# VH-VL binders against Rho GTPase-activating protein gacHH (gacHH), part 7

Target 1, 179 residues: Rho GTPase-activating protein gacHH (gacHH), of Dictyostelium discoideum (Social amoeba) (q86l99r1233to1411)
Amino acid sequence: SNKESLPFRRDVIEKVINHLRENSLDTEGIFRLSGNMESVRGIVKSFAHGEPNLSFEVHNISNALKHYLRSLDPPLIPYEFFLMLLDARKNEDAETIRNIFWKIPSDNRVVLTLLVDLMVKISENSNVNKMNSKNLSIVFGPTILKPRTPTLDRMALMTETQLQCGIIQTFIEDFHYIF

## First folded at step 22 (VH-VL)

Design t04 (from s01 with heavy chain D66G)
Fold by ESMFold2, last read:
Structure t04 (fold): chain C 179 residues (1-179), chain A 117 residues (1-117), chain B 107 residues (1-107)
Amino acid sequence: as target 1 above (179 residues)
Amino acid sequence: EVQLVESGGDLVQPGGSLRLSCAASGFTFSTYWMHWVRQAPGKGLEWVSFISDDSSVIYYADSVKGRFTISRDNAKKSLYLQMTSLRAEDTAVYYCARDKWDAFDIWGQGTLVTVSS
Amino acid sequence: EIVMTQSPATLSVSPGERATLSCRASQSVKSDLHWYQQKPGQAPRRLIYDASTRATGIPARFSGSGSGTEFTLTISSLQSEDFAIYYCQQWYDWPPTFGGGTKVEIK
């Protein structure tokens, strides 16, 4: 295929998230609006090599982070947690979601905490940046929570996607309880 | 000029199928979230379905789940609604609408679907 | 699901007079509330978004106010082209929902 899976690089993701935290909270449509694709590809390449180049307009950086996270294999939330998180969300069980989160490997958990904290800060300024928790969940749901084997059943896929978005929305809205 | 144009509305019998199309022009279709909204004759507006810009997130109104399928082709700048198991209550004008920060800023002219014996 | 209730269903107003339309949400939608105008045989058009911001090209006689659960659309001096049906809509949370509409007609 034309896509390569990328390794999880905690140090790179932390630098990118910290940069966005300092530079994106007032940016309209952050994570939703597109960047320049050539710039975005170059930035993702710099992430993959461990030398993040952040000297770009902020939409290019946010898009690069999305594409990098989408390209991780295993994903930021490892595959073994997928079904249990979806089941906990289906039962509206925030305590179980919290318990599952704390079982995620520590490096992934630290990065996920930084990422969701950024989303919380963005959503708290949504009157300016237009990105509330629901909007961010649409952007990040399929990006960081993925099944190992995608279902071929269209109804099941739709239900899984809705639950994926719901998990992210719960992370943002109940951040201080879960994290 | 920014424009959405629906097509494919027709008279169908209960249990029948129909595919609606929406052609977009004048904007970068591939970066926008899109909706279908319907309006029964003489009645109010009812949201039907949502699709994100890359099709990764899809939602339906409860009244159409399992019977309708939303899709898009970004290369053709087109949005679709595949309708099956149609019922009399599905009779409506169907609009495609562009999402702009949770509101619908651009609407098509609508296409009429009539489900009748 | 967030239920949007508009009142009155029909509002009879003389040209040049003020019209006040109400929209109530069953739970807080903060400012994620939008207003549309629809004339017979036409698609809706967006008038107001985020409770109070006029869309581009909408005359200043249209104004929106409110937050949380109670919202108002005001037309300060009705023109002949303003006799139409008006809908409110939220997408603070899933699913997006519309009010039942208020028809503004000539008294």
Scores: ipSAE 0.742, ipTM 0.890, lowest interface PAE 1.2, mean pLDDT 92
Fold by ESMFold2, last read:
Structure t04 (fold): chain C 179 residues (1-179), chain A 117 residues (1-117), chain B 107 residues (1-107)
Amino acid sequence: as target 1 above (179 residues)
Amino acid sequence: EVQLVESGGDLVQPGGSLRLSCAASGFTFSTYWMHWVRQAPGKGLEWVSFISDDSSVIYYADSVKGRFTISRDNAKKSLYLQMTSLRAEDTAVYYCARDKWDAFDIWGQGTLVTVSS
Amino acid sequence: EIVMTQSPATLSVSPGERATLSCRASQSVKSDLHWYQQKPGQAPRRLIYDASTRATGIPARFSGSGSGTEFTLTISSLQSEDFAIYYCQQWYDWPPTFGGGTKVEIK
């Protein structure tokens, strides 16, 4: 763990997600297209300080949210749930995924629910924004769900990444069952 | 001019190895998802592999999983396919292709891999 | 895996006539369906994406239609350069898959 870790700030994340719900559903390539890196870095710093600055073009805000979520310690889905979720996904067991989700701490569950609901809304408008559930799972799979100790085995890493993406895709496609 | 150029195709014995390269120019390579697609002589198109823009997500067709490795170097604007344990059925023209909204909008001209004893 | 079935395998058409090519998916791909043209000795080129949107530089005689499981590529007045093999492709879900192709030949 030699990377700078950022604190979990539920109120900041909620404000950012709500802003994106109001401003991003028609945006082509949202969460996939790049922002201005200088702006993105500044926005991430504002999130970490608890004073989110949302006066930027929407791609800068979506990229900042991705970077912030990558930097959380612990991650949005705490480390303890990683292997259980991967195993449930491997068995295609949405019921078990639902049961595991409801064991996640309350603050994390609220944020995750808002984030996945945003992804559902984006995917429902994918004819316009070009981001379906598969595309969103590629963007968010490795971002939200991380192992405590990353593997160095190339084949194991690939398998874990596929399962991480699959969990996000299941969250989006089975939202009303799981959440 | 937006361009993809493959290289490294050759005649190889069964069980052999090759490394294919794809050089990109005329666009911001580091922001695009990329694919390899192949076509056996006289046959249709077959998707082979995918890599996301930052290499965080990688997928393979079942027919090549465990034998092929996709990678990229964004600083060199290059995509690679390391092929090992090659078989006769891997004989094909290999294309690199740029992903744009789930379609392949730019293709290279391809490089021929022939696997024969 | 989503299986893409193209018909007919070969379509014989006179220059100036209309060609209609069919592509069927084994399950819904919504509008995530794309068409490519491939001439002998060349790489494929994208004609239509998202079922019905013509790619830049593609002549207006090419049009696509359909959604869900059934899709059509229409060439309204065939030119000599249009005799080629045409492929459909989806990436609604993993893995991306292609149809087997329709060869459009001179009658």
Scores: ipSAE 0.725, ipTM 0.889, lowest interface PAE 1.3, mean pLDDT 92
Fold by ESMFold2, fold request of step 25:
Order: C-alpha cells, then structure tokens, then sequence
Structure t04 (fold): chain C 179 residues (1-179), chain A 117 residues (1-117), chain B 107 residues (1-107)
C-alpha cells in the first residue's frame, strides 16, 4: 500500500471539526457517503501542511477528516491503549473504558472529545442525516483504533474490528459518562 | 440499469466448499455497503454477512462465523462469499443485496446452494 | 439480537379491500424498520423504508406506519398483483434481522 503517515495537528483537527459541527448535522450520510477523491486528497494535504482548505462541499471535508485520521502515526488513540480498550469492551466494562480514556495524553483527549461530541450531535439528528451510533461506529471504528502490529489472522482481525466498532459505539452512547 | 447477479451456487456434500460471486452493474459499487442474505426453501429471509465499502468492517451471522468469508473487489465491481464446512442447514438461495440506509434497496435474483449427501 | 415478529402468518383478503400487516420488534428500533414484498419465484423488493417512506415506483396504496416496537404495513385497496409474502426488517443494531413473513392471499 502507498499509505503515508501524517503529523498530528491538533489545531487543524479542531478547525475541521468545528466546520463540520456548523455544516454537517443535517447532511444525509455524512462520513458514510464518498466525496470527490481528487478533492479529498487535496484537502488532506492542506490539513497535513497546517492550512486546512474548507472551501469544498461538506462530504469532501468529512471524507478528508476521516482519511487524515487514518493516516496519523501514532494514531489518535495511541497504540499502547489498543489492547486495553478492546479487553474492556469485551468485558462490557464502561468504567474501565472511562479510566483508560483519561490516561490518554491531553492533546489527544481534547481532539477525541471534540470528535466524539460531533458524532453524538450527528447521531441525535439521525432521523435526518441517517447516521446513528451504529453507522458512525462502522465508519470510525477502524479509523481511530489501530494495533501497533496488525494481525494476519483473518478471524482475529474480524474480532478486533468488531471490538473497535463497539468501543466507538460506547463512546457515543455513553459520552456523558466517559468524557 | 442497476443490477446484482449472483453465481456459483451448486450441489455440494456436507463439509464441502463453494465460492459465490455477485457482479454489480449500473451503480458505483465501491461506495456502497453490501450484504449476503439467504433463504432456505420454503422459509423466510436470514441475514448472513456484511462488508463495508472499503472492507474495513466485516460482520457475520453467528450461524456462519468461522465458516464463511465475505470479500469484495471494487475494481471488478464484485462481491464474494467463500463458504467452507458446509452443512445441510446452509441449503438456501443466496442473495447479494445493496445497503441503503439500513435497508436492502437492490437484490440479485439469487443462486441456489444445496448441501446434501 | 432484535427479534422481529410478524402477524398474521397468513392473511386472506378480498380484492379491493384493505390489508393490514403487523410487525413487532423485541426492543425499540426507532424508525429503522423496512418492508419487502416477495412474489413467488422472485427476489424480495423493497416497499417501505424508515417505517413510512415509500420506495421509488411503489404504488400509493402501500403505506407504512409506526415507531419504536410496533409497525404496520397497509395496502389500502388490494390488487391481484399484491399476492405475495411480506417481510419486515430492522438494522437499528447488529445483526440485521427479518420477521418471519406474512403471506397475503386473495380470497
């Protein structure tokens, strides 16, 4: 794959999330529908350079945020928290998920809080935008949580992906408790 | 015209394997989430498997976990179901279905899998 | 998983009369409830999505209503081509599930 890692830019992510909060809550299929791939690539480059260009149709912006987050190394939720979160989710242990969240570095916590708050607002308007917590968890599960060493076992990968989605769904549904 | 066409259904013995294919046309396949749904003869509909547009999220019904593998090739506009360790209870018409806001808006006409010895 | 229960199993209705089909979910699916028609020897066809929205090309005599756990499909004036089995389906949460179906027979 020709995937390249991108720098973590808290200020860029905050600006993009604020733009989406103002412009996406009524948008059908936000984060699920595709944008124009050439536009999305250009927008991602603008994020990486610290000068986000948001003069695009909203689906291009949401896709660019999703792809930017996938390209972070280390990821938004640092690698050392991956297995702990999966284990806590497997045990349906929201208290432990909350405790792990608060151990995440401060800059990452702020960005994650803003991102999940956006997802909560979108899910609260799902009658209009069609994106409930389940739909958003499908989109963001593998985007935000990544293992340090990817498994090659197809069944283990599926199980990890289901737990990744479950963690995002828990973040959205229990936002008031965890964050 | 939007179409889904399944193929690969056959008569197999218990424990056997089959690979089903679903060819998509008339829409941008790479942007849609896709499902397999089956229907045993004379019975109702049963969801089998899900794959997201980029294959990053995959789910299976409990009845097929560990035996079936869903995959897609967006360049070929094709969806696949690799079936192994087949059982008599897997006998069904298998449909591929396009996801539209949690509903299945486009269905193929199905391919029959018969597991019998 | 969310169990979808349809009633009646078979509905016999005279042409031109109203048919009412019920679907119950074992827990709330809000409005994430969809209806399909399946004629003999054919694949299912989507009729209604999001509880009440008619799919493109579906005649106005088909209507859906309900939310939460109780849903209804209504055919206001049954036509001979409406003989079929009708299924409800949810994907509010994993896994997607179908009801057992209601077979509509014309008297």
Amino acid sequence: as target 1 above (179 residues)
Amino acid sequence: EVQLVESGGDLVQPGGSLRLSCAASGFTFSTYWMHWVRQAPGKGLEWVSFISDDSSVIYYADSVKGRFTISRDNAKKSLYLQMTSLRAEDTAVYYCARDKWDAFDIWGQGTLVTVSS
Amino acid sequence: EIVMTQSPATLSVSPGERATLSCRASQSVKSDLHWYQQKPGQAPRRLIYDASTRATGIPARFSGSGSGTEFTLTISSLQSEDFAIYYCQQWYDWPPTFGGGTKVEIK
Scores: ipSAE 0.713, ipTM 0.882, lowest interface PAE 1.4, mean pLDDT 92
Fold by OpenDDE, fold request of step 25:
Structure t04 (fold): chain C 179 residues (1-179), chain A 117 residues (1-117), chain B 107 residues (1-107)
Amino acid sequence: as target 1 above (179 residues)
Amino acid sequence: EVQLVESGGDLVQPGGSLRLSCAASGFTFSTYWMHWVRQAPGKGLEWVSFISDDSSVIYYADSVKGRFTISRDNAKKSLYLQMTSLRAEDTAVYYCARDKWDAFDIWGQGTLVTVSS
Amino acid sequence: EIVMTQSPATLSVSPGERATLSCRASQSVKSDLHWYQQKPGQAPRRLIYDASTRATGIPARFSGSGSGTEFTLTISSLQSEDFAIYYCQQWYDWPPTFGGGTKVEIK
């Protein structure tokens, strides 16, 4: 995986998401199954340079997007919203989650909306692609929602991660209410 | 051949600790989500814990949360379950199970954990 | 959690007869329903996955059907080796849950 922080490029992400929307909804294990790492690295580099290379197999492209998002600093969901979202999830408070979402910076909010929309579409076809909302949340929870400073306590970390995943699951399952 | 082999089951007293191991072979262990599932004597199956391929996501059943710790070593193709504060109701055969699309397609033979005074 | 309920708890069937096992989910799990067979002293074995797909090596006499909240495992002609306990399982949502099992015994 790419451990270097890459620049946030809204236009590139939108193009990649559109491509995946058109080409990945029936792909088994989309975003979960790994691609060719050399290809993935190359695709990620193309993202950073502003021109996404979308000539690869869909698993390579989806993994490239996942790795790219993971490398963002700050994350797609900025650090300042992390604790608020976790607390809202603890309380099963979808309204608060919604309110927090709409406070996210515009570019991030737009990309997040597109990304979760894609997840919704994927999850609706989970009988074919095997990626229901739960599975997608496991993949994307720690990917786009991260703490500024990771906890060292194992139990706290476990709880935190579950909440991260839960928030993503809420995004997917309550998409029309939140977004 | 794809195989999972559990070990570490033993007789322990209540409040005791025990570490279970699961050795995987015949497949790319590092790419699979893994589970622990247990079965009390004469009872049904109960999910215990989940760990993702890179250990980034972990879940526990409420019955073991705070007492059990799941972990994995992908280099060693091994899954672990550290159990603490063991209770009589933890007595069970513990199975290591490979996840494939929300189903458990490969099971180990199981290892018996008995908690008794 | 999603509660899985299997019925009957025990099913007595003669060799060669049809066996029908039911599994109900407290809420929809779509097709994320799997069946396992367990014989005495053995680990569970995956039998059916995704509600209706037979696992590798599973005889054709085993079939699964259903979606949403109601599922059925059918053994068209029970063989001697089929006497066992059968479990259904979902992981559509957290946590993964199993049914209580149906024991298929010889009549």
Scores: ipSAE 0.927, ipTM 0.956, lowest interface PAE 0.5, mean pLDDT 96

Design t04 (from s01 with heavy chain D66G)
Fold by OpenDDE, last read:
Structure t04 (fold): chain C 179 residues (1-179), chain A 117 residues (1-117), chain B 107 residues (1-107)
Amino acid sequence: as target 1 above (179 residues)
Amino acid sequence: EVQLVESGGDLVQPGGSLRLSCAASGFTFSTYWMHWVRQAPGKGLEWVSFISDDSSVIYYADSVKGRFTISRDNAKKSLYLQMTSLRAEDTAVYYCARDKWDAFDIWGQGTLVTVSS
Amino acid sequence: EIVMTQSPATLSVSPGERATLSCRASQSVKSDLHWYQQKPGQAPRRLIYDASTRATGIPARFSGSGSGTEFTLTISSLQSEDFAIYYCQQWYDWPPTFGGGTKVEIK
């Protein structure tokens, strides 16, 4: 995984998401299948410079977005919301999840909305692209929602990651209610 | 040829521990999600555990949660299942299975775990 | 969890006859439904994936249909090698779950 922290660029992310919305909804394994790592690194660098290179195959672009999001510090969903979201998920409290979402800083909230909207569109075409809400949640759970301090306890970590994925799945499946 | 080969099955007493291994060959192991599935003698199939390609996401069946640990070594093309606090009801053939779009498209031959006093 | 129910538990069919196996999900799994064949002493083998797509090497006499909560595996003309136990499986949501299986035996 990419350990380099890159600046948060809303405008770049929006462009990339729009591109993927238009060009990847029928792509089998979008965000899951790997691309060429050299290409992916190059694309990620283009994000950092403010002009995304979108001339590549969609697996390279989607993986670049995934790696870029993973590298953000703070994460797309800021640290202060991590425990609250996990607790809400444990209690199957969609209302609280919704309330927490709307407390997220505006730029992050906008990007998160666009990203999950893309996931919804992808999942609706899962018969073709094989990426249902569960699969997307596995990909994005630990990518955009992270703790400030990682746990070293094995059981806690397992529970944590499951909750991370569960929250993303909730975002996708209850999109119109939450967003 | 794409292949999975399980090993490590044995007879153990209740409360004992055992580590299963699954060796993959013929495909890019590091890119696939993997599962363990078990089958008690004369019974149906039961999902046991899941691990993503980079080990970032792990799930367990409630029946084994807290007792079993799934792991993988992509460099060695190997999947593992560390079992502890084994119970009689854990007696089963344990299969390693490759995930392909939510289906298990490749299975190992299985390895038998018997838990008995 | 999504409960998968297969019926009948045992199906007795003569060679050359049509076999119809049912799989029901307690809630919709869309097309995330897969079928496996298991013969005695062997590991399961994938037959059908995504409700209706035959896996590589699977004969045309095997077909899958259905969506949502009701699914069917059909063997148009049963061959001697088709006597086995068949399982359906979903992973639309956690956890992955299997049906109880249908044993297809010779009549």
Scores: ipSAE 0.926, ipTM 0.955, lowest interface PAE 0.5, mean pLDDT 96
Fold by OpenDDE, look of step 24:
Structure t04 (fold): chain C 179 residues (1-179), chain A 117 residues (1-117), chain B 107 residues (1-107)
Amino acid sequence: as target 1 above (179 residues)
Amino acid sequence: EVQLVESGGDLVQPGGSLRLSCAASGFTFSTYWMHWVRQAPGKGLEWVSFISDDSSVIYYADSVKGRFTISRDNAKKSLYLQMTSLRAEDTAVYYCARDKWDAFDIWGQGTLVTVSS
Amino acid sequence: EIVMTQSPATLSVSPGERATLSCRASQSVKSDLHWYQQKPGQAPRRLIYDASTRATGIPARFSGSGSGTEFTLTISSLQSEDFAIYYCQQWYDWPPTFGGGTKVEIK
């Protein structure tokens, strides 16, 4: 994506996640349904300035968080862990995934933990909000876990994307073991 | 009216290629995940492929991996399925289906693909 | 993959009678189970979603129940237009999978 990269702000992300934890668990299609793009852009801008504007409808806020995370460079999960996680997922090795997670820098690890915790809570209420672990993994897989260099081969890319989503799904479903 | 219309089905020889299209109307196509589902003559339904709203996530059934390519053009409100290396077992009516909360709430009429020598 | 098993394969019912169709999942799909009706020469039509919610325009005689691994579609009083094949479907996990279908035919 050619989107503008934004600085990683742990404090901002934590505030946004806390807000969503309190206000979005029963929201149908949270993180999946689109908000108002103009509002979303404004909210993202507020993130960049260090003061999140949380006075908007929850779809706008969740989409803003998603877009913000997507714009991070490096990603929330740093590049050096990408291949290791994918390989671990290929081998269905939850222990290795856990070990890799705990090697992630502390600020990233804390934010990732909060984010996945939110996903867990959302998924537990999927009968209402329609966002189970699979759906959440589709939304967040390519958002927070990315390669440093894009894969050019179409088939390899497809496999890569599936593994990305799979890892996020593992994070959600095996949260207490990994985190 | 919400509608999906498939096209492109034809008779092809084994090893051949074919591109299916699905035209959407009556709804905001760009916000929906989409699927292809097929049904062999006299058989049940089989999921074929998935594509997310922005095409960032794509999945295929094992039976078609490496041979089929799903894509979409949100501006044209169209879904596509490029099929290559077609086999006799690919013979089926192919449906495009709109995803609404993991269910397929809208289906096209289907387009028949026949692979035969 | 999650295997969906429908039973019976064929159900012979007289008009006006109750029809009960079963769908079993090889593992829990919670309530992410949907039912479709397909008539000859037509595309499938969604009947029930989320195990028990009737889709818009679907007659009240259709109802769905169940959770986890056992699901049921019930037609309280079979009408002539209800003779068709019914499929259950899950997408709780990859890949989306369908049952083999139950053909409801005239007894």
Scores: ipSAE 0.915, ipTM 0.951, lowest interface PAE 0.5, mean pLDDT 96
Fold by OpenDDE, look of step 23:
Structure t04 (fold): chain C 179 residues (1-179), chain A 117 residues (1-117), chain B 107 residues (1-107)
Amino acid sequence: as target 1 above (179 residues)
Amino acid sequence: EVQLVESGGDLVQPGGSLRLSCAASGFTFSTYWMHWVRQAPGKGLEWVSFISDDSSVIYYADSVKGRFTISRDNAKKSLYLQMTSLRAEDTAVYYCARDKWDAFDIWGQGTLVTVSS
Amino acid sequence: EIVMTQSPATLSVSPGERATLSCRASQSVKSDLHWYQQKPGQAPRRLIYDASTRATGIPARFSGSGSGTEFTLTISSLQSEDFAIYYCQQWYDWPPTFGGGTKVEIK
């Protein structure tokens, strides 16, 4: 994406996550279904300015959060942890993933914890909202965990993406162990 | 009317290549995850590949990994499956399917791919 | 992968009779289990999704039940048009997998 990166605002993200925790757990397709793009852009702008506009429908807010996180540079999970996490996932090493997580800068770690906690809660209600851990991992994998340098090889990219999603899925499914 | 229409099925030799297309109509294609599912003659259904709405996430069955490439053009409302290094066991009717909450709620009519020497 | 096992492979039923089809998952798929009907020469059609929700346009005689690892599709009174192969499918986890199918044939 050629979109300009937005500033990382922990306080804003926490407010948004709290709002979604309270208002989106039973929402079908939360984070997956698209909102009104114009509204979403406006909400994202409000995030950047430090005061989240939470007066919108929950799909618009969730999509705004998704887009906001996607626009972060560095990503929510900083670049230096990317390869380590992918490697750990390849080896199905939850302990290493846990250890890596706890090396993430504190603000990022706190936000990540809150975000994954939200995902856990959403996934627990997947019979209603249709967003199980797998679906959430598809949505957030490439959103919050990215390489500094994009992979050009198609097959390598595919594998990378699967690992990204897998890591997020691990975060959700092994939340209590990792976080 | 919501519809998926596959095309591109043909007879090819082992090691050959083929590109399948799936044309979507009657719905907002760009918002849906899509799948390819195949069915060998007289056999059951086998999932082949997945692609997310924005193509950011792609998965393949182990049986086709490294040989098949799924892609989509949301502007053209089209799904594609590029198949290479085809094998006899790839012989099947190939369906494109729309994903709705982990179920395939819309299927195309299928297109037959025959791999034979 | 999660292995889906359907039983019986073939079910012979007379018109008007009850048909019960089973689907077992090798591990829990919660309620992420779906049923499809396929008639000869046709594409599969979704019957039931989320274990027990009937798809739009599907007759009331079709019902799904179960959770976790055991699922059942029931046809309360088999009609002539119901003779087909039925597949269960999960996508609780990667990869999506189908059962081997149950052929419902006329007795």
Scores: ipSAE 0.915, ipTM 0.951, lowest interface PAE 0.5, mean pLDDT 96
Fold by OpenDDE, look of step 22:
Structure t04 (fold): chain C 179 residues (1-179), chain A 117 residues (1-117), chain B 107 residues (1-107)
Amino acid sequence: as target 1 above (179 residues)
Amino acid sequence: EVQLVESGGDLVQPGGSLRLSCAASGFTFSTYWMHWVRQAPGKGLEWVSFISDDSSVIYYADSVKGRFTISRDNAKKSLYLQMTSLRAEDTAVYYCARDKWDAFDIWGQGTLVTVSS
Amino acid sequence: EIVMTQSPATLSVSPGERATLSCRASQSVKSDLHWYQQKPGQAPRRLIYDASTRATGIPARFSGSGSGTEFTLTISSLQSEDFAIYYCQQWYDWPPTFGGGTKVEIK
């Protein structure tokens, strides 16, 4: 990918998450439905500059957050935790996942906690917004948890992606235990 | 009119390969998750594969994992299923289906794949 | 996986009578349960989504109810065109799964 990474701004992310927590829980397809790309790009730019523009419709804001998180390097969950988490997921080991989470750098951990908390709240209202834990995990799995070196093996990549999504799903479903 | 049209079904021998296509029209294909679902003759419906809007997430049923490959071309509004190492039990009508909130709201007419020696 | 069990396998009903179809999930799927109708030689058609919402163009005689693990599709007054196989489906969790279907036939 030729996309430039954006700086990690905890304060901006927290503001955006709080906004979405207040304004998006009953929004059908939140984080899934696409926004206006031009608006999304503008909002992402505002994130990078430290002044989030939250005057837009929530689909634009949520997509902006998703795109922003995707652009982070390192990702929200740092690379060194990728394989460990995948392995833990393979073994269906929630305790190990929890232990790994608490080793994540504090700023990342705080943001991740807020983000997953938002996902939990969204998923609890899935009868209205249509975004259950599975759907949210599909959206965020490859977004916030990535390998340092992408695999070129298609089958391996698919398995990897499923594990990525599974980890996010675990974060949502076992939130109180892990976080 | 919203429509899905499958093609590519054929008679093949065990161990053979086949590529199915699904052409979408009447809606913004690139924004929808898509699925393949199959139905063996006289049997029920079986989910086969999933692909997200941007192809970032793909899932397969255990029965086809390692043998089938789902893909999409959003520019062409097309969904594909590359099938390899085909088995007799893969004989079925294959449907492409549009995902709308975990339900399949649009189905193609289906295309028949027959695996027989 | 979440196993979907439909009952009965076959339901014989006279025209004008009420038909009640059951779908049970091995674990809770909340309201992420959908119903499809399939006629011979045709693709499935979505009837009900989210347990109780009737799809566009579906007659009012079709209704869905239930949550969690127990769901019901009801045809209040069976019409000649309603004789078909009906499937329930969940995708609350991976993988998406279908029930075995209920064949509604003329008595």
Scores: ipSAE 0.912, ipTM 0.950, lowest interface PAE 0.5, mean pLDDT 96

